VH-VL binders against Vacuolar sorting protein 39 (VPS39). Designs and how they scored, part 5

Target 1, 267 residues: Vacuolar sorting protein 39 (VPS39), of Arabidopsis thaliana (Mouse-ear cress) (q8l5y0r16to282)
Amino acid sequence: PARIDAVESYGSKLFAGCYDGSLRIYSPPESSASDPSELHQETYVLEKTVAGFSKKPIVAMEVLASRELLLSLSESIAFHGLPNLETVAVITKAKGANAYSWDDRRGFLCFSRQKRVCVFKHDGGGGFVEVRDYGVPDTVKSISWCGENICLGIKKEYVILNTANGTLSEVFPSGRVAPPLVISLPSGELILGKENIGVFVDQNGKLLQTERICWSEAPTSIVIQNPYAIALLPRRVEVRLLRSPYPLIQTIVLQNIRRLVKSNNAV

## First folded at step 18 (VH-VL; from r5 with heavy chain S31D, light chain D50Y)

Design s2
Fold by OpenDDE, look of step 18:
Structure s2 (fold): chain C 267 residues (1-267), chain A 122 residues (1-122), chain B 107 residues (1-107)
Amino acid sequence: as target 1 above (267 residues)
Amino acid sequence: QITLKESGPTLVKPTQTLTLTCTVSGFSLSDYYVHWIRQPPGKALEWLGVIWTGGSTRYNAAFMSRLTITKDNSKNQVVLTMNNMDPVDTATYYCARDYYDWPGVEYYFDYWGQGTLVTVSS
Amino acid sequence: DIQMTQSPSSLSASVGDRVTITCKASQDIDNYVAWYQQKPGKAPKLLIYYASNLQTGVPDRFSGSGYGTDFTFTISSLQPEDIATYFCQQYDDLPLTFGQGTKLEIK
């Protein structure tokens, strides 16, 4: 079996982007009309394999439900129509991109490539228009929209990129072990990772409180499923309440976990 | 008042295991990282490892195979265990608090224990 | 590992003298440098952090500067109580590493 490098959910289906450039689509079992209050183990079944979906490994995917598009990050950033998966657009300038963030409300895409941050806007049809191109002092490791600005993890610090004037403002230094991690919250706020610590900041990079989320280890990713923050740790998933004092709700010990995906009140 | 204090054997035989305890007061181990650092007599300081607030650890690769750091937040204690001691491991061993300036970890040290000299000899 | 090359290894100066110690990092570490004072039989004491920030309670005769690879620690006017060994430390990356130290004596 091919190595899965990216996972996304679309409706009840799961999309798996593979190292060989194929996209595998899995469907839930037919008999799932049981009581939603009961927890069940379900085995998804491979429904379809789209060979040659990309020429290079699929690094990330995101379903843009409001636009019925699938965003894929591979050799570049591409958009595919849902459910047919036809390629609608390819951002040629995103060749070599290593990170991206989608603003669904405004229809904006930002991505990093080398020491550049580019912004594209969805034109309302099937195309995208370049809006901005910013130079930054170092390679971007993490990127996220924060209001009209962009939060960047560069080198070992977090900065806010003002999209209006291109200026950078320092937020705080990141950790030494874990790479920068920027997580968007539904409220518009961000959680910025510092080792095993999650720090809350507003869209301007201002620290919101002195309280912090402390994980047992440095998370590689965090999924927000309100009211919970779900962190992927090296050997387990840790669930904490996204309210002070951010108590530990559950630990799930799992081996060889690589991806967390939010889907219909599930992860 | 913030204090750290190392305790344990001051004499260890070669190949034996060293166990040191760092007892802290004036702050919570839930809020601060604690490091272990040693210094051979007349020599430079050497960083051994750190234990995070969540309990995870990072070690100097030079000692990773021999070193374990654990803690008990409720007892305000951090424990260092180092296996297969050798005379070359003779040093003053310090525990130190990671400096904290919100939002957090800096990896330099504002408070130190007084240190405990551990001699490895047959 | 990042090496911190500290110089000189020893220094003798008179009371009132300006004393300068340098540390060179094996790679660019921005300003992630701390300086410590260690008196005989005592633990190190933090003097400077982020290359140039003076720790609270430390006399202003102590200072630090530098960015990138070259860092300098300075005592503007040496006092008798400043007899100690001084160390630089980088905290840009793990493992944390220290300079070799500079033993400071008064003539």
Scores: ipSAE 0.781, ipTM 0.893, lowest interface PAE 0.7, mean pLDDT 94
Fold by OpenDDE, fold request of step 19:
Structure s2 (fold): chain C 267 residues (1-267), chain A 122 residues (1-122), chain B 107 residues (1-107)
Amino acid sequence: as target 1 above (267 residues)
Amino acid sequence: QITLKESGPTLVKPTQTLTLTCTVSGFSLSDYYVHWIRQPPGKALEWLGVIWTGGSTRYNAAFMSRLTITKDNSKNQVVLTMNNMDPVDTATYYCARDYYDWPGVEYYFDYWGQGTLVTVSS
Amino acid sequence: DIQMTQSPSSLSASVGDRVTITCKASQDIDNYVAWYQQKPGKAPKLLIYYASNLQTGVPDRFSGSGYGTDFTFTISSLQPEDIATYFCQQYDDLPLTFGQGTKLEIK
């Protein structure tokens, strides 16, 4: 079977984007839907394989539930209707994009491509309109909406891109081992990664707290499931309380884990 | 007052293992990275490795096969273990605190131990 | 590894002289350079970070400049207490590396 490079949840189903460009859809057993209050180990079964879903490896996916769309990052950024998975739109300008962030509240997409950050707005139907195109000093490693602005991990630093005027403001340098990592919080705040440390900043890049989240290792990704932050480490997952002093709640040793996704109080 | 102090044997025989302890005061190991650096007599400084606040480590590849850094936050101690010592490993060994400017993690050093000279000789 | 080539290896100057030490990085390291002073029998002392930022408590006769590959450390007016060996350090990437050092003496 093809290597899975992206995972996303849609209702009770799991979408797996594969290296060969196929999309695999997994469904839970019929018995799994009985009591959401009970924790069960579920064995998902392959329901469907959509061959040729993408021409290139699927790098990332995100379900936009409010719009019944699936966003896929591959050769470009594409939007697919849910549940039928027909292609609704392809952002041609996003060809070669390496990172993106979706603002579901406002219907805005931002993505990075080379040394540029582009912003598109969903028109409410099946289309997207380009609204901004910014030049940035270096290649973007990580990107996230932060209010009306955009937080960027560029090379070895974090910056805030002011969407109104295109100006950049420096936040702080990133680490030397782990690449920049920007995580959005439901509160509107951001967690910026620095090695094994998570730093809280507001939409303007202002440091909000004196306390840091300290992971055992540098996380490759973080999923927020209030009140917890779940970090994917090289050989395990750490769950920490998303409140000072951010104590370790649980360590889950997992082999060959590549992706974490949030799904209805689960990851 | 912030202090770091290296302790351990000052004489090690070839092929033996060196164990040094860095005892810190005035700050918590849960908040700061701690590095080990050595300096052969009359020579340049050489970075050996670092232990992060979470306990993970990064080593200079030149020493990775025989170097281990651990710590006990509750004891305010960082321990360096280097196997198969050779006369070429004769040096003053320092532990140093990673510079802290919020949010920290800078990879240059504001506070150093006094250093301990370790001589490897038969 | 990133090499830091420091020059000169030794320097003799008079009190009041302007002293300049250089470090050349083997690759572009932006401004991720620190400078240290090490007096005999003592641990290094941080003087400059991010190439040009003066560490708190350090006299303003010390300064640093540079970006990319070429970095300069300067003592505007050498004082007797400045007798020491000076080192540059890069922290752009691991492993952290230091220059060979410059032994500074007073004539």
Scores: ipSAE 0.869, ipTM 0.938, lowest interface PAE 0.5, mean pLDDT 94
Fold by ESMFold2, fold request of step 19:
Structure s2 (fold): chain C 267 residues (1-267), chain A 122 residues (1-122), chain B 107 residues (1-107)
Amino acid sequence: as target 1 above (267 residues)
Amino acid sequence: QITLKESGPTLVKPTQTLTLTCTVSGFSLSDYYVHWIRQPPGKALEWLGVIWTGGSTRYNAAFMSRLTITKDNSKNQVVLTMNNMDPVDTATYYCARDYYDWPGVEYYFDYWGQGTLVTVSS
Amino acid sequence: DIQMTQSPSSLSASVGDRVTITCKASQDIDNYVAWYQQKPGKAPKLLIYYASNLQTGVPDRFSGSGYGTDFTFTISSLQPEDIATYFCQQYDDLPLTFGQGTKLEIK
């Protein structure tokens, strides 16, 4: 029962990134897959453990299905081919990165390390090319693409980094208790955290709507899986409909899960 | 018309538990944070804690072991409970509404209650 | 905890005078300062937020300025109804903390 810090799905399989740096792969048992009308819980079984997948804990993963890649964040950011998990690229400059955001449409990766934000582009093959590097005034706490620009949570503020010229534009202050949290919506707009409240803004940081999504506690992370918003709270997950008035659908008590991971399948 | 009103005992004995109720009107507790602040005679205001719209609380560490804030949205009430009162806890106790407009919660107060003086004496 | 040091503790002035009250923070708090007016036996009233923004319905003779650690609250022309205690509050970090207050009186 290894500590699991990240999960992701690929087809019918579940990938679990562990604190010891191993990657565990779970699959449904080989049983009656030809009976789609039967409603029953399938028990996933451990298919494979990739020991030494990473030297440091795997803290985040993302399946880039359109490109057949698995992105992992641990000591650095690495890309692995799917389904065989061969290493395709390691972003050496991302050693020590604490946050990233992937723009699947353009094949752009941004990440933060210390007081820097770096942008890389997938070249369509097995490589990544550095596009730009920016200085920022403090450690980035949260990062997400917003259009071709990047929204950052720094200290207790939200700013938008203009990727063309490197300037920062103020959006508004974040909460005093919870660190800033930037979440991208499928539409390209953002949810910005302010304590337990999610504020909806457009990709220029302007108020999109007066309605807010309210969690019972300040989320550590939020995953958008339409039509749901799934928030990780200290000891539980809240699932809310991503439509006003954002009603609570479910509360899930979590064990050994430290980060939410967006996947190609259900949460 | 937005109002907050503190109610409860004005005199308690040392070691007793103080319970104060803040009754609000003109706004919903599901939309606004409410704080408790006190002012000892001749001294600066002291922030005690806050209850968030979702019901979670944050407390001043100096009082955390003795302090509980709860609320009932349907009754428009926020309740402060403070255990093991001591003469140094003699103060005027206020509840206050956090500002909540674009972009959201701010941690300064647009409306305050009138306050209630609580004296702790044997 | 961020300490807010307010001065003076008491102030007397004549109607029409310019009144200035200062507040110093023990650390850089950007502009996360609010100012309140409180008359005896009455609820405090918010006057200024973000160091310099005037709350709706507050007369424009009240103003505030400052950034970092040093903040100033000003009444440009004192009126009889301005007799009150004034205090600052920081909201950069919890716990929220307040200045000791300045009791303002008419000579």
Scores: ipSAE 0.580, ipTM 0.813, lowest interface PAE 2.1, mean pLDDT 86

## First folded at step 19 (VH-VL)

Design t1 (from n3 with heavy chain S31D, light chain E55Q N93D)
Fold by OpenDDE, look of step 20:
Structure t1 (fold): chain C 267 residues (1-267), chain A 122 residues (1-122), chain B 107 residues (1-107)
Amino acid sequence: as target 1 above (267 residues)
Amino acid sequence: QITLKESGPTLVKPTQTLTLTCTVSGFSLSDYYVHWIRQPPGKALEWLGVIWSGGSTRYNAAFMSRLTITKDNSKNQVVLTMNNMDPVDTATYYCARDYYDWPGVYYYFDYWGQGTLVTVSS
Amino acid sequence: DIQMTQSPSSLSASVGDRVTITCKASQDIDNYVAWYQQKPGKAPKLLIYDASNLQTGVPDRFSGSGYGTDFTFTISSLQPEDIATYFCQQYDDLPLTFGQGTKLEIK
């Protein structure tokens, strides 16, 4: 079977970015579309394979619904029209980018490339304009918009990049085992990972509370599906209520799971 | 008052399994990381492993094959199990709390147990 | 594994003397170094963290410095109660590792 490295949902369809650069599109059975209120087990079927969608493995994808675009991270960052999947734009400066964050409200893309953080703005059509280019002290491992600022995981610390003046402010040191993990919340705040702990911070990097989310293990990814935080752990998924004291709601034992993706009331 | 205390056998025969219990007080194991560290007589400290607040563990690779760390938060106990003991494993064994400063997780140690000397001998 | 090479292994000094212990890491570990004091028959006590930060309650005659690979622990004025073995520890990466220790005695 093909190795899937990225997953995204578009309407009722699932997009699977593969290691071979192909994009596989899966659709639900026709019968499942009749009554969305009914809970039933669905088996998605392969509808289409777009070979050569990318020259390199697709690392991440994100549907920008408000703009009818699909963002893909591979060799670079590319934008594709939905639903036709034609390439609309390629950010050439993003070649070698390892992480990105999209601000849908403002139409801003930020991405990291080694010790650089770049910001592009969607021009409202099919183009993107570079608006900022920042140097940072070390290779960026994680990146996320936080208001008008950008939260970065650099080496073993989290920092806030002030986009207005390019200054960095330290938030707190990260862990030693798990890589930096920055999760955006719908409220505008962030959850920053520190080993098995999730810490809440605002757009300025200020700690919002003294309570944290405590996972069984260090999550590799977290999906927010209010009111729940869903974490991918080694060999299992852990669901916690995103409300103090953040109790464990469910554990789902899964093997060989690589990605979590949020869809309409599903993960 | 924060305390850690190691308990278990002080004499183990070669090839047998060592089981030590660290009983903690003054803090919750659900909030803190606890480490096991040993020190052979007159020698340097050696880190064995850690159990995270969430229950996951990390071990020194040198001991991974024969070391297990578990805990019971409700009993305030962390348990170290080490199989196939050898005279070379003779040491004072310590449990220690990971330093805490919100949000914590620093991997140096602010509170230690008194340690328990375990002698491996036939 | 990150090796912490501590020196000297033993040291004898007089009360009031300045004492210096060094620890060299096998790789760049930024400032992720702690220093401990261990008195005979006792558990180690944390003195310094992040290479240069003094732990709460520790006398200010103790200090630490360094960044990268070379670290220094200093007692500005040795006191009789400072007789102990001192250890450096790195926490840049797992497994956590300690220096060999420095046994400090008073002349």
Scores: ipSAE 0.611, ipTM 0.847, lowest interface PAE 1.0, mean pLDDT 93
Fold by OpenDDE, look of step 22:
Structure t1 (fold): chain C 267 residues (1-267), chain A 122 residues (1-122), chain B 107 residues (1-107)
Amino acid sequence: as target 1 above (267 residues)
Amino acid sequence: QITLKESGPTLVKPTQTLTLTCTVSGFSLSDYYVHWIRQPPGKALEWLGVIWSGGSTRYNAAFMSRLTITKDNSKNQVVLTMNNMDPVDTATYYCARDYYDWPGVYYYFDYWGQGTLVTVSS
Amino acid sequence: DIQMTQSPSSLSASVGDRVTITCKASQDIDNYVAWYQQKPGKAPKLLIYDASNLQTGVPDRFSGSGYGTDFTFTISSLQPEDIATYFCQQYDDLPLTFGQGTKLEIK
């Protein structure tokens, strides 16, 4: 089977974006499908494979539940209607985009393409309107909304892009081993990764605490499931309480795990 | 007062394993990265590896196959183990603390142990 | 690995002289360079970080400059207590690497 490079949850179903551009849809057994909020013990089964969903590998997906859209990152950024998966929009300017962040509250998309950051707004229908285009000093490695601003990992540094005036504010240098990692918190704050350390900052890049969340290893991704932060480490998942002093709650040794997805109070 | 101190054998026979302990004071190993660096007599410094605050390690590839760094936070100790020692491994071995400036991890060193000379000889 | 080529390997100067040591990186490492002083029988002491920032407590006769690949360490007025070996270090990427050192002596 094709390599799965992206995973997303939609209701009780799981979407798997594959390297060959196909989308696989998995469903729970019928007996458990009626309540997606419950924890399922039964094995999910492949319901459908959509071949040719993308011409290029699917790098990331995100369900925009409030808008009944599926965002896919591949050659470009595309939006698909749920549940039929028809293509609703393609952001042509996002061709070659390497990262994106969706603000569900405001309906804004930001994405990076080399040394450019673009902002689009959902028009409430099936379209998107470009609202901003910023040049930045170096290639963007990571991107995330932080309030009305955008947090960027540029080369080896975290910066805040003020969307109102386009100015950049330096936060702090990123680590040397792990790539930049920006995690949005429900509170509007961010966790910025520096190797195995998570640093808390506000939407302006101000350090909020002198305390940090310390992982055993540098996480490749972090999922926030209050009150827990769940980190994907190279060979395990680490669960920590998202409260000082951020103690380790659980370690789950897993092999060949590449993605974490939050779904209905489950990961 | 921040201190690091290396301890262990100063003489090791070829093919034997070197075990050095770095005992730290004045800071917690759960908060800081600690590095091992060695220096052959009259030669340049050579970075061996680092143990992160979280316990993970990174090694110089030149030594990865025979180098292990561990720590016990409760004992304030970092341990270096290097297998299959050779006379070429004769050097002063240092443990050093990674510079800290919140939210610091900078990979340069503000505090060093005094170093311990390890001679590999028959 | 990033190579740090330091020059000169040895230097003799008089008290009060301006001393300059250079370090060249094998690739662009921005300003991720530190300089250390090592006196005989002692551990290295951090003098400069981020290429040009003076470590707290270090005399201001010491300075550093550079960005990219070429870096310079300077003692504006050499003092007798400055007899030591000086090393540059890059921390742009692992493994961390040092220059070969410059042994500084007083004439």
Scores: ipSAE 0.520, ipTM 0.825, lowest interface PAE 1.3, mean pLDDT 93
Fold by ESMFold2, last read:
Structure t1 (fold): chain C 267 residues (1-267), chain A 122 residues (1-122), chain B 107 residues (1-107)
Amino acid sequence: as target 1 above (267 residues)
Amino acid sequence: QITLKESGPTLVKPTQTLTLTCTVSGFSLSDYYVHWIRQPPGKALEWLGVIWSGGSTRYNAAFMSRLTITKDNSKNQVVLTMNNMDPVDTATYYCARDYYDWPGVYYYFDYWGQGTLVTVSS
Amino acid sequence: DIQMTQSPSSLSASVGDRVTITCKASQDIDNYVAWYQQKPGKAPKLLIYDASNLQTGVPDRFSGSGYGTDFTFTISSLQPEDIATYFCQQYDDLPLTFGQGTKLEIK
């Protein structure tokens, strides 16, 4: 089977974005023999392969459930209607984008490409309009909305880009070993990575709380699925409760997963 | 009161394995990084490695093949193991606490142990 | 590895003198420099962090400056208790590296 670089859920189904550009759709088996009142493990079955979904490897995906869209990042950023996966928009200016963040409340997309940060707005249909384009001093390594502004990890620092005037303000230095990692919480606050430490900050980059979430290794990505934080580490996945003191719930040893993606699974 | 104290043998023969224990007090190993640094007599300090609050380690490449750092959070202990000792490894060995404040770790040291001199000779 | 070249290696000065020690990094390390004092037979003590910030409890006769590759540590008026070896440390990247040290003595 093809190398899987992106995973996302829609309803009871699991979407896998592959390195060959295909999209694979998995579903749970009908009428599992296991008692639904007990914790059990279900084996997903390949339902469909969409060959040629993209011309380049699918690097990231996100289900935008409120809008019935699937966002995909490959050569560029594209939006697809759900459930049929018809392409409704391609953001041509996002060719070569390496990171993005979606603000579901406002329908705003930001992405980074080279030394630029670009903002697009969903116009309520299947279309997107450019809002603004900003220059930044170096390649953005991580990006997330924070309120109406944008938090960026650039080089070894976290900064906030003021979208009204394009100015950058420093938050604090990131780690010396791990690249910057910016993660949005459902509340709109952020977790900023500093090696294996997740620092909680408000929308202005100020300390939200003194207690921090501590992983066994520096995560390459984190997915928030309340009440859990799910971190991808070099050789495993850690699941921790998003309640102080953030206890480790589970460790899963992996060899085939490269990236965690947000899930809207209604199962 | 924050303290770090190194303990272990002061004399080791060539090829033997050195094991040093850093016992800490006044802070939690689940929150702080602890480093091992050594100082050969009359020479500059050499950073050996660090154990992160989460248990992962990073080592100086010069020592990586024979160096292990472990810890036991419940015993407040960080352990340095260094294999195949040689007379050039004669040094005072320190454990040190990484500075921690908002937003986190900084990779400089606000508290050091007193150090223990380890002599490697036949 | 980032080299920290410290000068001078030793220094002799009189009480009340202004003393200056320098460190040069082999690469741009912004302000990620700490300075330590180590008295004979004792563990190092942090004096300066982020090139110029005094650690709590450190007398204000100690100061630091610099950005990029060139860093300076200064004692504005040398006191008898300042006899020690002083060294810089970079923390921009691993491995952490230290200057060779400057042994300071009173004339």
Scores: ipSAE 0.488, ipTM 0.764, lowest interface PAE 2.9, mean pLDDT 86

